# Miniprotein binders against o13629, part 6

Target 1, 363 residues: o13629
Amino acid sequence: MLEAVTNPKSSLATFSKQLNGLLQAKVVVCKSVNPYFNLALENYLYENSTAKHCLLLYTNSPSVIIGRNQNPWVEANVKLCRDNFVNIIRRKSGGGTVFHDFGNLNYSVLMNREEFSHTENASIMIQALRNLGVHARLNQRHDIVLAQSQRKISGSAYKISRNRCYHHGTMLLNSDLEGVREYLRSPSTGILSKGVSSTRSPVSNTKLLKAEFIKQVISCFLLHKSHSTTTKPLSKPRASSKRLYDIEPKSVITLEQNDLLGVPSILKAVNELQSWEWTFGQTPSFKQHLESTELSVSMDISVVHGRLEKVIFSTPNATLEHELSSIPWTGLCYESGFANTFLISGIHSKEAISILKWISDSI
Short names: E, the ipSAE of ESMFold2; O, the ipSAE of OpenDDE; V2, 0.75 times the mean of E and O plus 0.25 times the DockQ between their complexes.

## First folded at step 3 (miniprotein)

Design m20
Fold by ESMFold2-Fast, scan of step 3:
Structure m20 (fold): chain B 363 residues (1-363), chain A 86 residues (1-86)
Amino acid sequence: as target 1 above (363 residues)
Amino acid sequence: DPREQIDRAQEIMEQALLIVWRALTLADNGNLEEAVRIMEEAIRRLEQALREAKEANDPRLIETAREMLKYAQELLDFIEERLSEQ
């Protein structure tokens, strides 16, 4: 009798039970809208889940999620996001940039590496859509599009390690599509980046109710993963697998952020995802060329780990060029207004001040 | 590095907690001999976490590791009693 040993005053026994249930779950529905927590939870399940296949479902508050190897200044309007309290977050999977809001549902299928199938995971989503009267298909880029309009309703990405992988994506139910366009339109010019570029596609909402879609996705996931060994569409399932079609309530877990913030590795992951060093410091090296005809100046910037490595000015005025080159640019964070520091701390010529203001306006 | 010792002790405790639960699940299903083996593994890991916590001289972490170790030891005693009844 485990109950005879479990002390009701023991927080450790309760915590152990909750954590083990999570790691054995076939489906996890997270009610937190905190994107940092949801991505940390996804990575925690990726590393620690004992289920052969696990489905994680969540929704993020308004956020721009960039891929592992992307440049946020190329992919997003960083200033507009900041001004509107839209989070910019670097995920751990590759691929392109996406905008999440309350009208989007995120799915993540966590599995062993040998079980990875982009097509199979997408077929689960497509079947859930069809069951609710929405006709969708995979396009050649492995996006889910509406069959009639060809508009994208779900994009996906993946992370593969030695033993484990996850395939995750979006499902546009009722998102702000105008907001998507504006937040993902960078105002930055002249950037030559080694980062991965996003491919933009026309998007549409499915207009499905979230609760109904979640129920269908869970049902399709449990049924399809029970039939993962079926080689032909018309093949009858093996008799021994019939019981695996039953939905076990204990295999489906609903959780809140507060249930897991006490797990040290999850808190550590949240803190990392919130850091400047992760989001901006992990940006692939890039160069930027800026020109002003009115000020008769050009500027070449080299950026490594999100910080200025080299700044070169060209202007017909040799005195002005030497003045600008004497400014200690190296090591500054590449961010809107970095040049404003020198407007406050230094004594500069009127021409140099105009150029510093131009730099601040251009970045 | 005290911070590295603290991080490692926390990681070991988290892993040990999962192993404790695995042993309890085995015991509940009647696999008592395996449950004893797995619980002994959890105890060894918690003893390592306690050593790391002591080296880091973190009073809260030491207290947490001691509480977890005591809990795992009490559970082992209970599983061994049940095994003796078979």
Scores: ipSAE 0.000, ipTM 0.121, lowest interface PAE 20.9, mean pLDDT 77

Design m21 (at its last look DockQ between E and O 0.88; V2 from the best seeds 0.00; counts 0 for: pae O 15.2 > 1.5)
Fold by ESMFold2-Fast, scan of step 3:
Formats: structure tokens, sequence, C-alpha cells
Structure m21 (fold): chain B 363 residues (1-363), chain A 86 residues (1-86)
């Protein structure tokens, strides 16, 4: 609020008009590459948009996006992401983990609950692809695949509430498909989790230019959602779609990141999405078993809300077992290197130090 | 909330350990006066961690906070001795 109105020359009336325009927009194109702002904007439109159908388009800087109910330590190489400045972010929709980079376009269709149709929303994307010479179809898993190769070019997820829902997905235009695999390969072992597991599929890029695909998706969306009756005339030409877009240019709003700074609920959502408590603390409870034959030790960990709840050691050396159990493990954040704080010469025996190093290397 | 109290104590302890590591690096480089200054800061933080641990009523955490305080005080004494010998 106050942060949004720091300049007395910017009027509240002007801000309110801009905000009202955003909430009534049929299409929103966000030019921010910050995934926290893009996901916060999506949630804001989900909660506040007055449009029956709204299309949000955006691109995220390199990021691993995990589903609402997933375990990041199972789904991704958390340490590698941190070391390479790749964001790990928990979204609010269910489903599996995806990697976003500058070669991907994200789409989100926000609509009234009663009008939700995974097939109908996918048909808009498929028609846009067809108009640009790419032949694709929807498979049994509701992924969009290339007709010839069956390789996935778009995966999607959804969130449904009482009144509103959104169906969002990726479109692989020119992503680094080889680099993606490294970030999505977890080094963690021995984890037993109740979290949702990702299903991997062979992927491909469409190799379409982003600007051309955006124009075509907007045209197909506006044409499709302007009809009171759902008619699927495949015969509607590309030029007809462009003319419809040109007739209603005011239904499309383009945003920069700075435009979002004036909305307090978006800033609050960004702060939440950036928090450890959201990304890691919302992880479903899990257990992990680790053992070292060389050190003759095993470790059983219970993790709740991303924090160590119980740690049990088994070793033939009773004194060493007692020493390790005296360490205040409960309440520590589960993260790579959580044992490093206790690698202090002069407090622990050489045997305990070796085990603490093993824990740091294993997690 | 005992869980939040335990987390607060651990976070303070983690900050103190990082300060101690920095103090050792300063001492190794011959900057003993600055090492003493930040070791005193580390000890103040560990004293706060002990207070938080007592408030959380966690016997293991209290024992560990006391052990860390003893260790940090011994290191400070060693650095101060080196400084006086200069």
Amino acid sequence: as target 1 above (363 residues)
Amino acid sequence: DPREQIQRALEIMFQAVEIVRRAKELADNGNLEEAVRIMEEAIRRLEQALREAKEANDPRLIEYARLMLKWAQELLDEIEKRLSEQ
C-alpha cells in the first residue's frame, strides 16, 4: 500500500483505473521474467479477475517449478540449482515438476469453475500451432504432443476452487532439453515420501518464434472465447483470427514487473513464494534411511514441514551413538549441509566428525 | 510454540558458529584484535541461544548450548592469550 504509493505525483485514481483494467482484461502478457512475480500474478488473477475467460502469457528465467504436493529433494537436484542460481519454486497447482527457461512460453487460462475444460483449452493451443504449420494432438495424459513423433511439447496442470479455476502449461519453443535433465535428477537416496511423483516423457521443441506463437495464441483465444456457443470450425483461417484480435486490441494488456509493485497482495504473494517456509516447509512429511558400511553407521530421519522431527542413529559404538544423539537435530531445516554447523573441532570426537561429514556429503 | 522456539535457538547457534569460523580466519591471518571482537559477539549470541533453549525446555538443546558456550569461551581465551603475547 504505502510502498505502492511512494510518489505523491502518482494518483490513487490512476492506479485504481489501471488495476480495474487488469482485472477485466481478456489477455494479459507479462514481460517480467521473474518466476515469483509471474506466479504471484497468476494467483492474483485467479482470485480477482472479473473476466469469464482470461489468458495469461509469460516466460520465466531458469527455474525448477515443483507441484503443490511434491518433495523437492526427490524431484530436483536442490544443491545444483542453488549453486547455478536456478530458482526452485513451489506452485499452487498440483502435478509434477517442470523446468522453465527462456526457450519456454507459459500459458494460463483462467475461467469460471463451471466452464473448465482441459480439452477445450488445449484445442486453443493446438489450433495456434496448426496455424503456424505445427501439427499436434492431445494424448491420453492430456499432454500436447507432436503428431508425427509423439514427443511432448506442452505439459499442463490445473487448480480448481468453488468459483474459479485455471489451467496452465508450458510450450517448448527452443528450451535447452539436455541441460534440463541435470537439474531434475535428484542425488538423494533412501527417501520414502507420500508426495506426488513426476512422470517423465520424451520432449521436443516446436522451434517456433515466441512473438509469432504469442500473436497466434492470442488470436485463437479471443476468437474461441467470443462465441456464445462452442463451435469448432477448423476452417477458420489464420487471417480471420488476426483480424479479430485487431478489432479488440483493448482486451489485451501488456505488463512489466514494475506495474505489479503497486499491488500489495502481489508483493505479499511474491514474499510467500520466495520463503523457505513455502517452498520447502510445505513438503509432505517424509522419512529417509542412510547407511555407511565404511563408518558402520545408519541414520533414520523423519522430516515434517521441511524440518527434522526425529533422528535415530545405529552404530556398534554406544558412546558414539550417545554423542550423536546429543546433537540438537530436532527443528533443523532439512537441506544440503545441515550437519555442517556441527563440524567443529573441539566439541566432537574424530569418529563423530567423520559421520557429520558423511551426513553433509549425503544430503 | 516450542517448535518455533527451538528453531530460533538453532538459528542463533548457526549464526554464532559462522562468526566463530570468521574469527578463526581473522586470527590465522594475524588480525587478533578483530577476532576477539567478533568472538565476543559470538558468545553473546550463544548466551541468547541458551536462554531460548531454556525457554523451549529442551534438555538436549540446553546441554548443547552450554557445550558450545564452553568451547567458544575457551577459543576466546586462546586468542586473547595470543594477543597478549604480541
Scores: ipSAE 0.059, ipTM 0.528, lowest interface PAE 5.1, mean pLDDT 83
Fold by OpenDDE base, look of step 4:
Structure m21 (fold): chain B 363 residues (1-363), chain A 86 residues (1-86)
Amino acid sequence: as target 1 above (363 residues)
Amino acid sequence: DPREQIQRALEIMFQAVEIVRRAKELADNGNLEEAVRIMEEAIRRLEQALREAKEANDPRLIEYARLMLKWAQELLDEIEKRLSEQ
């Protein structure tokens, strides 16, 4: 409970102090499971953090996270996600599609561009895993894999700008790996997409407790980043049992979603990430060919900004082809069941209705 | 943007179709008075969709909205006829 600071001036000063504390924090642990908030927070810290290195840790509710230039209808089962209240979110970083759930820990290391490394932040995670008895290594694709089985336990995505970068990663603790397969398997056929395709890899859980893993990650991160500032090669790792308590209390911040509702840029970013225009409208242009041998019909679709631009039918029945082509397809959102808008009794032939149902079931 | 107008018109038409579906279910269950009332709302929405279609200057959407209005009116006339025969 943030105490309702009764004085509006003291509330603003307290909020400003808290915000400055956040921007200077070496570690931020977000307790929100709202994926829109967590990705908005990640972007906010990327843009505004004054820390040389900031580690963000969070978990999302069940969510398909697509890369900036990916096609959601190729990368995921959009209908199945919708039907099961699984969020589909387009991130601002490149890379492949990932599934997040309560069994996954997300980590993001935010830093200056000059300090960008594919290996450094992964080494911290590998050390944290080792301290908990999990033997892992970095592979050639910069994924963290189990040393014995070579199964992927952590994927990575990167964003590099002129002055700043971040390394985002996932850590599989106790995720539903079967659910991941279902949500990441598109039923859509015949799509020719300009989007970036994902490479799939065999995955496994680490089976670690989230709280214990978080403690180890924070400890390893703070230790690693403290040694980077001291130019003296201290030869012996003195196991200085500097208890986690000697970490300046300002270096590790724990956040709730409500703590940042007063930040307009975060709210704007949440709203953007929730928008259809960002999620689906930012989809690279694609074409789809559909065919039904039973109905003796083919359909060619052009999709731009996630909306139908052109639809072409081919059928032996010229009257039916004209009927289907007379439908105002242009501007419709590409989504499952869009053809249901035109399933009107008495306007369309029985043959056209059958084709409209087939379209609704096929997309 | 004509594309936004087209989308609004299509969304209105979708909403009108759902109202018509519900009107038919009501009429099939003998609730003819309530079916008439909600069909009038469907017609009002389709008239709005036809306005948006005309503003967008999309000939196909204009034609489609006219066909939907005709169909909705024919269904209303059928329900009203059944109501007059009770």
Scores: ipSAE 0.000, ipTM 0.168, lowest interface PAE 15.2, mean pLDDT 83
Fold by ESMFold2, look of step 4:
Structure m21 (fold): chain B 363 residues (1-363), chain A 86 residues (1-86)
Amino acid sequence: as target 1 above (363 residues)
Amino acid sequence: DPREQIQRALEIMFQAVEIVRRAKELADNGNLEEAVRIMEEAIRRLEQALREAKEANDPRLIEYARLMLKWAQELLDEIEKRLSEQ
């Protein structure tokens, strides 16, 4: 679709027409599994789409997706994710932390603010599920659950501004529900966080084929939105085999990441989502208290924008307390191993080195 | 903005400490010429961190950067002595 970007000698007028077609599309199916690109694309369509309603469908490679106002060190095992190349991304919508993998489908409905409904998009998903033989219902938390087991198969979140909103969620098809639990189990202790906490529910897979579910969701979405915009219920366009092929490309677009090379706002959004300042620096301020009876020390940390703001040590050894307090903690990133910056035997006493190692083991 | 200068100084200090540890490993394994080369780089970085700390007027950061610079210089002097005795 947007091949002009990958071939710089192509017409800019052709690229402009193709991009305008994307911004008018009612359905976008993105084949990229890059979560940074997919979330950037969602925001791009949210800000720029001219369609009354736009459905975006995508799948991410293994990723922990935290909500806008969550604390990643409370909601996930950040070190384990890093060590196993599992992405951690802060999304722009509120709500709790979820895990994405190749076995779930993500859906996002972008719309004008006046059309927002907590339940309409869920009803579309439920209709698609019912058409495929899966009986589901919406519960009081606005999760979609299996009717028999009441286990959650879809959760959602939303972002609402003055004029636009999106309502997006996950549909569990064949995700690795047991193998991913440890990424969402934080090893941290003593954190006092004002960030939004996740509400964890038992989950299940629908076991539906992704391609089958995508087709049904698109059909249900287009039918539902056609009724809301059409004033002539018996409109019958003249169709032939040649004209039938002309209908599809404008309304439903399949997209890959390379199709949007050279769109500056998308590239900037990808860079922001990948940045430490977004995922970790946007964490609501928090405090942590840690104590070691073996070392006879306690440590109180305040963290602002993901960086140490104040560190206070308490120990009966006043010389040791002064030594630790003389370390320039303020401004240091709150990351596993941050104390290693100061773990220098040639500078510090053996007692301080032991405490610095303890900090590295604890955070 | 003094906060940005403090943050940059801390990042430079972290990078420099890793370089010094790597130089110590090289020296322990007998690679003294390579150890000298990268120690000189670490010292240049620590001098930059000290400049950032002074511009931020952060006394604890200034003092700590001086301690790290002294530590790195003493290690370089030891490595250079070993190299000259070869």
Scores: ipSAE 0.465, ipTM 0.835, lowest interface PAE 1.9, mean pLDDT 85
ESMFold2 (binder alone), look of step 4: mean pLDDT 86; pTM 0.840

Design m22
Fold by ESMFold2-Fast, scan of step 3:
Structure m22 (fold): chain B 363 residues (1-363), chain A 86 residues (1-86)
Amino acid sequence: as target 1 above (363 residues)
Amino acid sequence: DPREQIQRALEIMYQALEIVRRAKELADNGNLEEAVRIMEEAIRRLEQALREAKEANDPRLIELARLMLKFAQELLDEIEKRLSEQ
């Protein structure tokens, strides 16, 4: 008589209601440490959130996050990242490269374009820090620095479109500052890039407990008053006015990665962010000049969309130069060891083999 | 195929780390029984990641999986000790 019924329509209705709640939330705390998911979630909220202001908070596992228009081979130690399984990820906002780890808190303020305010977003973070005994201020570059040491504790970037924007940044709570230095120090030489270059500043940790800082940031954000809207003060009461002691809709949503498994656009964004074609293929065109005095060779490389476009060798030995130029370089991914495939193929000249090893060691 | 195995192992490791972080939060809040349950799931996932790493035959990935598994096991031991002291 009685049966346990699984109704796909009721499941979809529940999911839809939960998703609508997320898109109307004022604060989203994401508990996932997956940087691909966290950046995909940020972009999803940027495109779909209906809240006038929405604060997203998250922490990424160890990752190097490059800006939209940067060259990863200039900005990071790509080989060291690969060897230590540190992700290199291209974000969708502009600006410089940052290293994230478990000791960092990321914040993102998503808003309608007319609500955009650099200074207001920074003031929320500075107030939260002050409430916890950390005296900080904005510097000339809009970084948050410790007032006494001038060391940077938060850097930020933005993405602005026709209707929406976000301002996001880091907060160094207890990050591995030696790791920051090592992963962000490129070993590559001779690169002439049209990409955006990072500006590095001395950094410091605040030493604040993450849970306490999150609590303060949420409180300061929810109490913050925006003056960037076109609403006229005291002319007429507006429906959007809120009372501090009233029962409000759930303003803070905490979520896990698995809560959003049913959102195809998030999965698509995760897959894009994980792709070689996004992270490396979107690199602005660049050229690289390498010289070896010992081998009496120079090499000029042109790279477009992360792939070799043209390779020119100069050496006193015409036969060797012809042999090297006969290698099918065009279309290969620019990556550490791209010459290694030719070391095991059929190159017979000992001089060519030495040069291929030199190329593999230099990139 | 080794690249797919490496990527799969890394994805499993990151999923397991998310569970470990959640378990630690639960334990810090005094929810020890739930923390143990979640940690057991994380350890199973890290054991899978270690198997995938061994199939990929990447010594660095194998060592990373072993280090993560050891960390998770040590955290579970600490949580279980707290639970037994109740």
Scores: ipSAE 0.000, ipTM 0.214, lowest interface PAE 18.9, mean pLDDT 79

Design m23
Fold by ESMFold2-Fast, scan of step 3:
Structure m23 (fold): chain B 363 residues (1-363), chain A 86 residues (1-86)
Amino acid sequence: as target 1 above (363 residues)
Amino acid sequence: DPREQIDRAKEIMQQALEIVFRAVELARNGNLEEAVRIMEEAIRRLEQALREAKEANDPRLIEKAREMLKYAQLLLDWIEERLSEQ
């Protein structure tokens, strides 16, 4: 069905019909492990799905996913992520930072605003777990926890607009829980941020096979949500003999990245999510204070839209202070090694070079 | 021996992952043609690991090998995209 979307010879009418099928689907299973594509697809379905309820299921390659209004330099070890090829991505929903890997399943329930219910969506997940022998419950923070250990197995967030919303979350099946801590531990010091801070909870894996859990979640979702679209006045008893899969064979769509990369709005969203301007440039304004006793210097940095706005040095050497203040800091991207650009210039004093090296080592 | 096959498949997957990281490092340094070659080697090793996981009838290992293959293929696609642009 979706092949027509990627075929250059497809007519506009055929393309539109295939796309309408996707937008009316009750369940979408995405086989792509590309987190930028998966989040772009989620947003596309959020904006365009006509289904009263739609379930999206996907798995991301190793990634740190920060919330809409978070500071990545506070929430994650940005350098370690880059060195280990772990993606850092800003999602469009609020809340805290999470780590995804192949042992995690992501779910997203997209719905009309009037249908929004954390507890109903969570109950579907809890029922799927129970059917597979895992006993779980909602805690006071609306996290799903194991009934016995109280360890968190699913955290969630949501986005609400005027007509549509989505509730999305993680399900820890067999993730690397030890590795997660290192990526989510920022080495940065002295940051005073207006961003939303993450709260950490003890976590555990369910140890369920992903394919089994997916099948069970789909079944529970379709059974739970099928009633909400029924408006029949009266129904004959023989209609009850019709099996769910017979009446809704097209309600479940499985797709790959290449099926939809030809859709311009999806490609645009992927490009936005991959951009520095989105991931780092959308960081809430923050300030950072750094001190070196050895070099007898302090530095106050203000950062707006991920870029240096003001840099103030304090040192007992007035000539050195003037030299450092003359460096064109304003507009530089806040990132590890931003001061290294000035080390290459060869025009600075030995004292200034020592301070520039200290800045590079501290940030 | 299924346990020996499981251990072998895990070892091959770990070795393949190290090759994947090496290919990504080559790509980061602009050596795109070598990165493609090394990533294709990683994919071949992951395909071997998948075969051994299937022979051992370990569903978790089969799942993990398939997901690593998808990741390596995704990275290969990105590297090839960069190579076609130059």
Scores: ipSAE 0.000, ipTM 0.320, lowest interface PAE 13.0, mean pLDDT 79

Design m24
Fold by ESMFold2-Fast, scan of step 3:
Formats: C-alpha cells, structure tokens, sequence
Structure m24 (fold): chain B 363 residues (1-363), chain A 86 residues (1-86)
C-alpha cells in the first residue's frame, strides 16, 4: 500500500487484483496478530469468498475469545485481562471461551453449508499431526486430544447460515497453560446468567514448531479438499516472497493487515468487534446478588445488554438505603469500577463510600 | 467532529496495542534493544490517543488511554531493567 502514495492508479489496480486473488484463494495465511482484524477477516471470507473450500490460518496476540452467547464476567477474569492488556473479544460463532496467545495457531475452514463436517475437518488436522509424529484423535465432544493422555490440544466452534459456514479451532503448540487458567478464572460471585457456560478440559501443548505445522496443514488441506492427486514438496518460507509457502500458484495467499486496510466492510467489522456494544452489550440478561455481612448490606442487580437495569439495596439504615437508591444507577455500563464515578462526587456519607468501594471490589 | 476524534483515538489505541504486544514478544526472545524502541513508539501513539480523547471530551476513552499508557510505561521499565543487566 505504499504504492498508493507514489502512484494511486497503479495502487488501485494492484489492490483490486490482490482482493480478487484473496476471494479465490484456497488457503490464506494471515501474518497479523491483531485478533480484531483476524476475526473480521474470517467473517469477510465467510461472506465473500468464492472458493468452495478456504482455509484461513492465523495467530492472535494474548486474548480471551468468548462465544456469541456468553457472559464475559462469568467466563473470564475481566479485571485481570484489562490490567494485563489481554483483549476480551466476542466472536460470532457459538460455544465456549478460549484463551489465545502466540503459542497457539488458529485455523478456520470456510465452506458451503452442505459440506460441513466436524469429522472431515478434524481429520485434516489429525493427519497433519500424524505426519509430524503426534498421535491424536477426535473425542465425543469433537475436541482433538492426544491419543495417549487424552488431553485436549484443539477445541473448535462453528457458525452456520443457510448457504455458508465456517468451522474454526485452536491448536496448542506452545501456549502458556498457566496463563490460560488465570485469565479464564472469573472472580465474580452471585451471578445467575442465561448465557452459555464453558466446559473446561485438561489441555496440553503439542510442542510442534509453528512453521512446520502450518506447512503440513496446508499440504493436507489441499490434498483433501482440492481434486489434485499430486503432492508437491513444500518449500521453505522466503523472506522476500509474497507467498509463505511455494505450493500451487493461486492456492496459497499470505497477507498482512495493511494489505486490506482499504476494504470498508473489513474496517466496519473491526470497529464492531472492538466496540463495547458488541463485546459486552451483547451479553445475555443476567442478575447478580451480592452480600456484605461486614457492611450489613445486600445488593440485587439486573443487567440487560450489559447495562444496569435495576439496582436494589437492603440495609438496616433507612437513611443510607435512601442515599444509595438515589444514585442514578440505571443505564450505567456493568464493568469493573462503575461505582468509582460516584466516589469522586463528594456528596456521599462515609458509609455510602465504603459500600461503593465494596461494589467496585466485587465487580 | 467529536465522533471522528473518538474513532481516530480508538484506531490509534488499537495500533499502539499491537505494537505493545510486538515489543513484549521481542523482549521475551531476548531482543531487548528493539523491544525498547518499539515500546517507546507505542507510548508516543498512546499519548496521541490521549490527546485526541481529551479533545473529544470522552471520559471513558480518556481513562482507557491513561490505563494503557500506565501499562506500557511499566512494561518499558521492565524491559529497560533487563537490558541494563546485559
């Protein structure tokens, strides 16, 4: 895209040619580690790809990815994620919450609705693992597990519409498994949610090198999904090459975020995924009950679209109860520290301030 | 246009976050000098985002930009400490 600065006509022609190539590609390797861009790219290929089968491969910077219908405050340590710049992102597919980091490889198989198969897509991954000496199988939950230990190395989810679908998953190569536990351990108590709950499983890393695994996955995918009976040796990645692997011409495209900066629908999708309204506002309605014996107070909260709908306090002190109920709670975003806005007002009693701090510590 | 300023601030913050993660990865791999350089670039971008957020008068965005700056500075301090040990 630097050509756009020096030659706008040449840049537009190049961009259009690259975009057409992307939409026809059988394999797309994205080098961006931006999870918002990677998920937006996945959705773009889901909507616009003309290939019957398309494989997208990418790695996300540290992120907690929640399912379409989940409650982030139940599924993750939201405050710890914020403090450590771990993104919390709602994907468009269903299922449970996962933690991604640089030791994980994500795959996405985009296809026509009638061609969807957990078993077939998993078989491609399992064959790639087998070719590299890792023995794995599909379990009854459609997770990929190590044959010997039964520990999960890949979980997946899907999105299905009338005509198109994608089946995407993780592959644990060398992820921080301790970090996975901490970020996915919610400190929140008393939440009664209509959201989908995650099922946790013991996990393990394959310890495979990412570049080697990518090569094998691409090879197995092209053999399985393309009509080709010929396998070509995979070339080593070239630093100056626009293609990561020298397989079939037109079969594999390597791209970076800046290659698609000018596509309006991708930018729109990135902005949606980054929005509070998408990630938190799409949370299923929930209620929360909190009690403090020390402060002699209880609080009942109703949350709709991530915002406080109703807040009820119960305390023996009628004056304190009236003061707390007079705070304009309705419409506030449910998030860590929402009560801190009222701490700076200076009009509240010492008792009310103690309760506001307790609320901030509890949420 | 306050809406355009808010959108610009969010875009700058997202770009800075990508740079922060790249700097952390460089530091983990022992490339400490490059990690310092890249983290300083992230801090400059976050300072720009904070200015844009202030001009848009968006209290939540200002708070988020300040939080990101504080974390980036803490990470830079950690990387510089490791660099001084080599």
Amino acid sequence: as target 1 above (363 residues)
Amino acid sequence: DPREQIDRAKEIMQQALEIVYRAVELARNGNLEEAVRIMEEAIRRLEQALREAKEANDPRLIEKAREMLKLAQLLLDFIEERLSEQ
Scores: ipSAE 0.000, ipTM 0.148, lowest interface PAE 19.0, mean pLDDT 78

Design m25
Fold by ESMFold2-Fast, scan of step 3:
Structure m25 (fold): chain B 363 residues (1-363), chain A 86 residues (1-86)
Amino acid sequence: as target 1 above (363 residues)
Amino acid sequence: DPREQIDRAIEIMLQAWEIVLRAIELADNGNLEEAVRIMEEAIRRLEQALREAKEANDPRLIETAREMLKLAQELLDQIEKRLSEQ
């Protein structure tokens, strides 16, 4: 797919040639606010980018992003997220849970393993902040904090493979800090998880305008990661219907979701990230203990790959215990209201119905 | 002309991919039987695209056609599973 065409709109050969330009780009600014697409694009660039260093910038609509090896029921209020149309998404990098919204900017530096340096990447962000009058520094945990208050404004994580890696993070510009607290406060009790736990830190917004910060980050990145001593400032964003054949010259590319929906590996990654099997099914095994004094019952649950493996009840009433144990729990998805499935189908005693409702309310 | 063979394979692949997207939309709207039928049509066209790509002997085009075909087959399996659960 080497041949150039004069009409680029419907040609896959032209599209493929422009995709090769994307893979060589030093900076990619994604205008999509779809977190599934943005994470899929990040993984696509991680696997396929040929640039020595590539910077990806994006913003997600309200979302709780859990780390690769975390338990969403421990890290987030899953029901509140669902009720408020806040996405819960498992990323492919390790580390803790974060809340993204329109007041946050995400950055991702994709590179060959030999080039990995989180301190250098953080220095680029810190310089961009300083150029805009915000004094920040890197703390012992490699978080970016405001120099005076010590409040965290950027946390980061990374993924390292044999040949490739990426270092990605957040920048709190003007996020809903009350939303951060509420969505990341799990109501679940009694969970003993082998998953990675998030470390909470006091946070603050920088109060910077997104467009101004993006321009400074791009400038600092290009100056730091290239031999160019000067960079031309980027103009304001173009219309939302910008196509790949309208890609800006040089090393900086701005793109929309619709520009890349025809790439099979990106569409596949979006579908995987949206799946229950990825987000919840990849949860590390865990156990949960629940007790009700009022109902005189206790319940021990073991969960593997997000599905019930074993459920044990203890109650003074042997007939009730037998009835509850006869319910086919094994293989059921662990999620809010899973016990309600049995209220709709099957015949149960009044005592069992009360317990099933208690289980649904407790998860 | 080798370029004509490549262009033909690309055109078939583009048409097939539009049909894949239509099948996904139908499935998301609950029209599962129609979604199966349309996805099967997309798979037939992607199989044709793969044959044309092999004839054109372009390794990147062959790989693209294979990826599209694999994804379409995975999507068909998901739609059929949803249909059987009703």
Scores: ipSAE 0.000, ipTM 0.138, lowest interface PAE 16.5, mean pLDDT 78

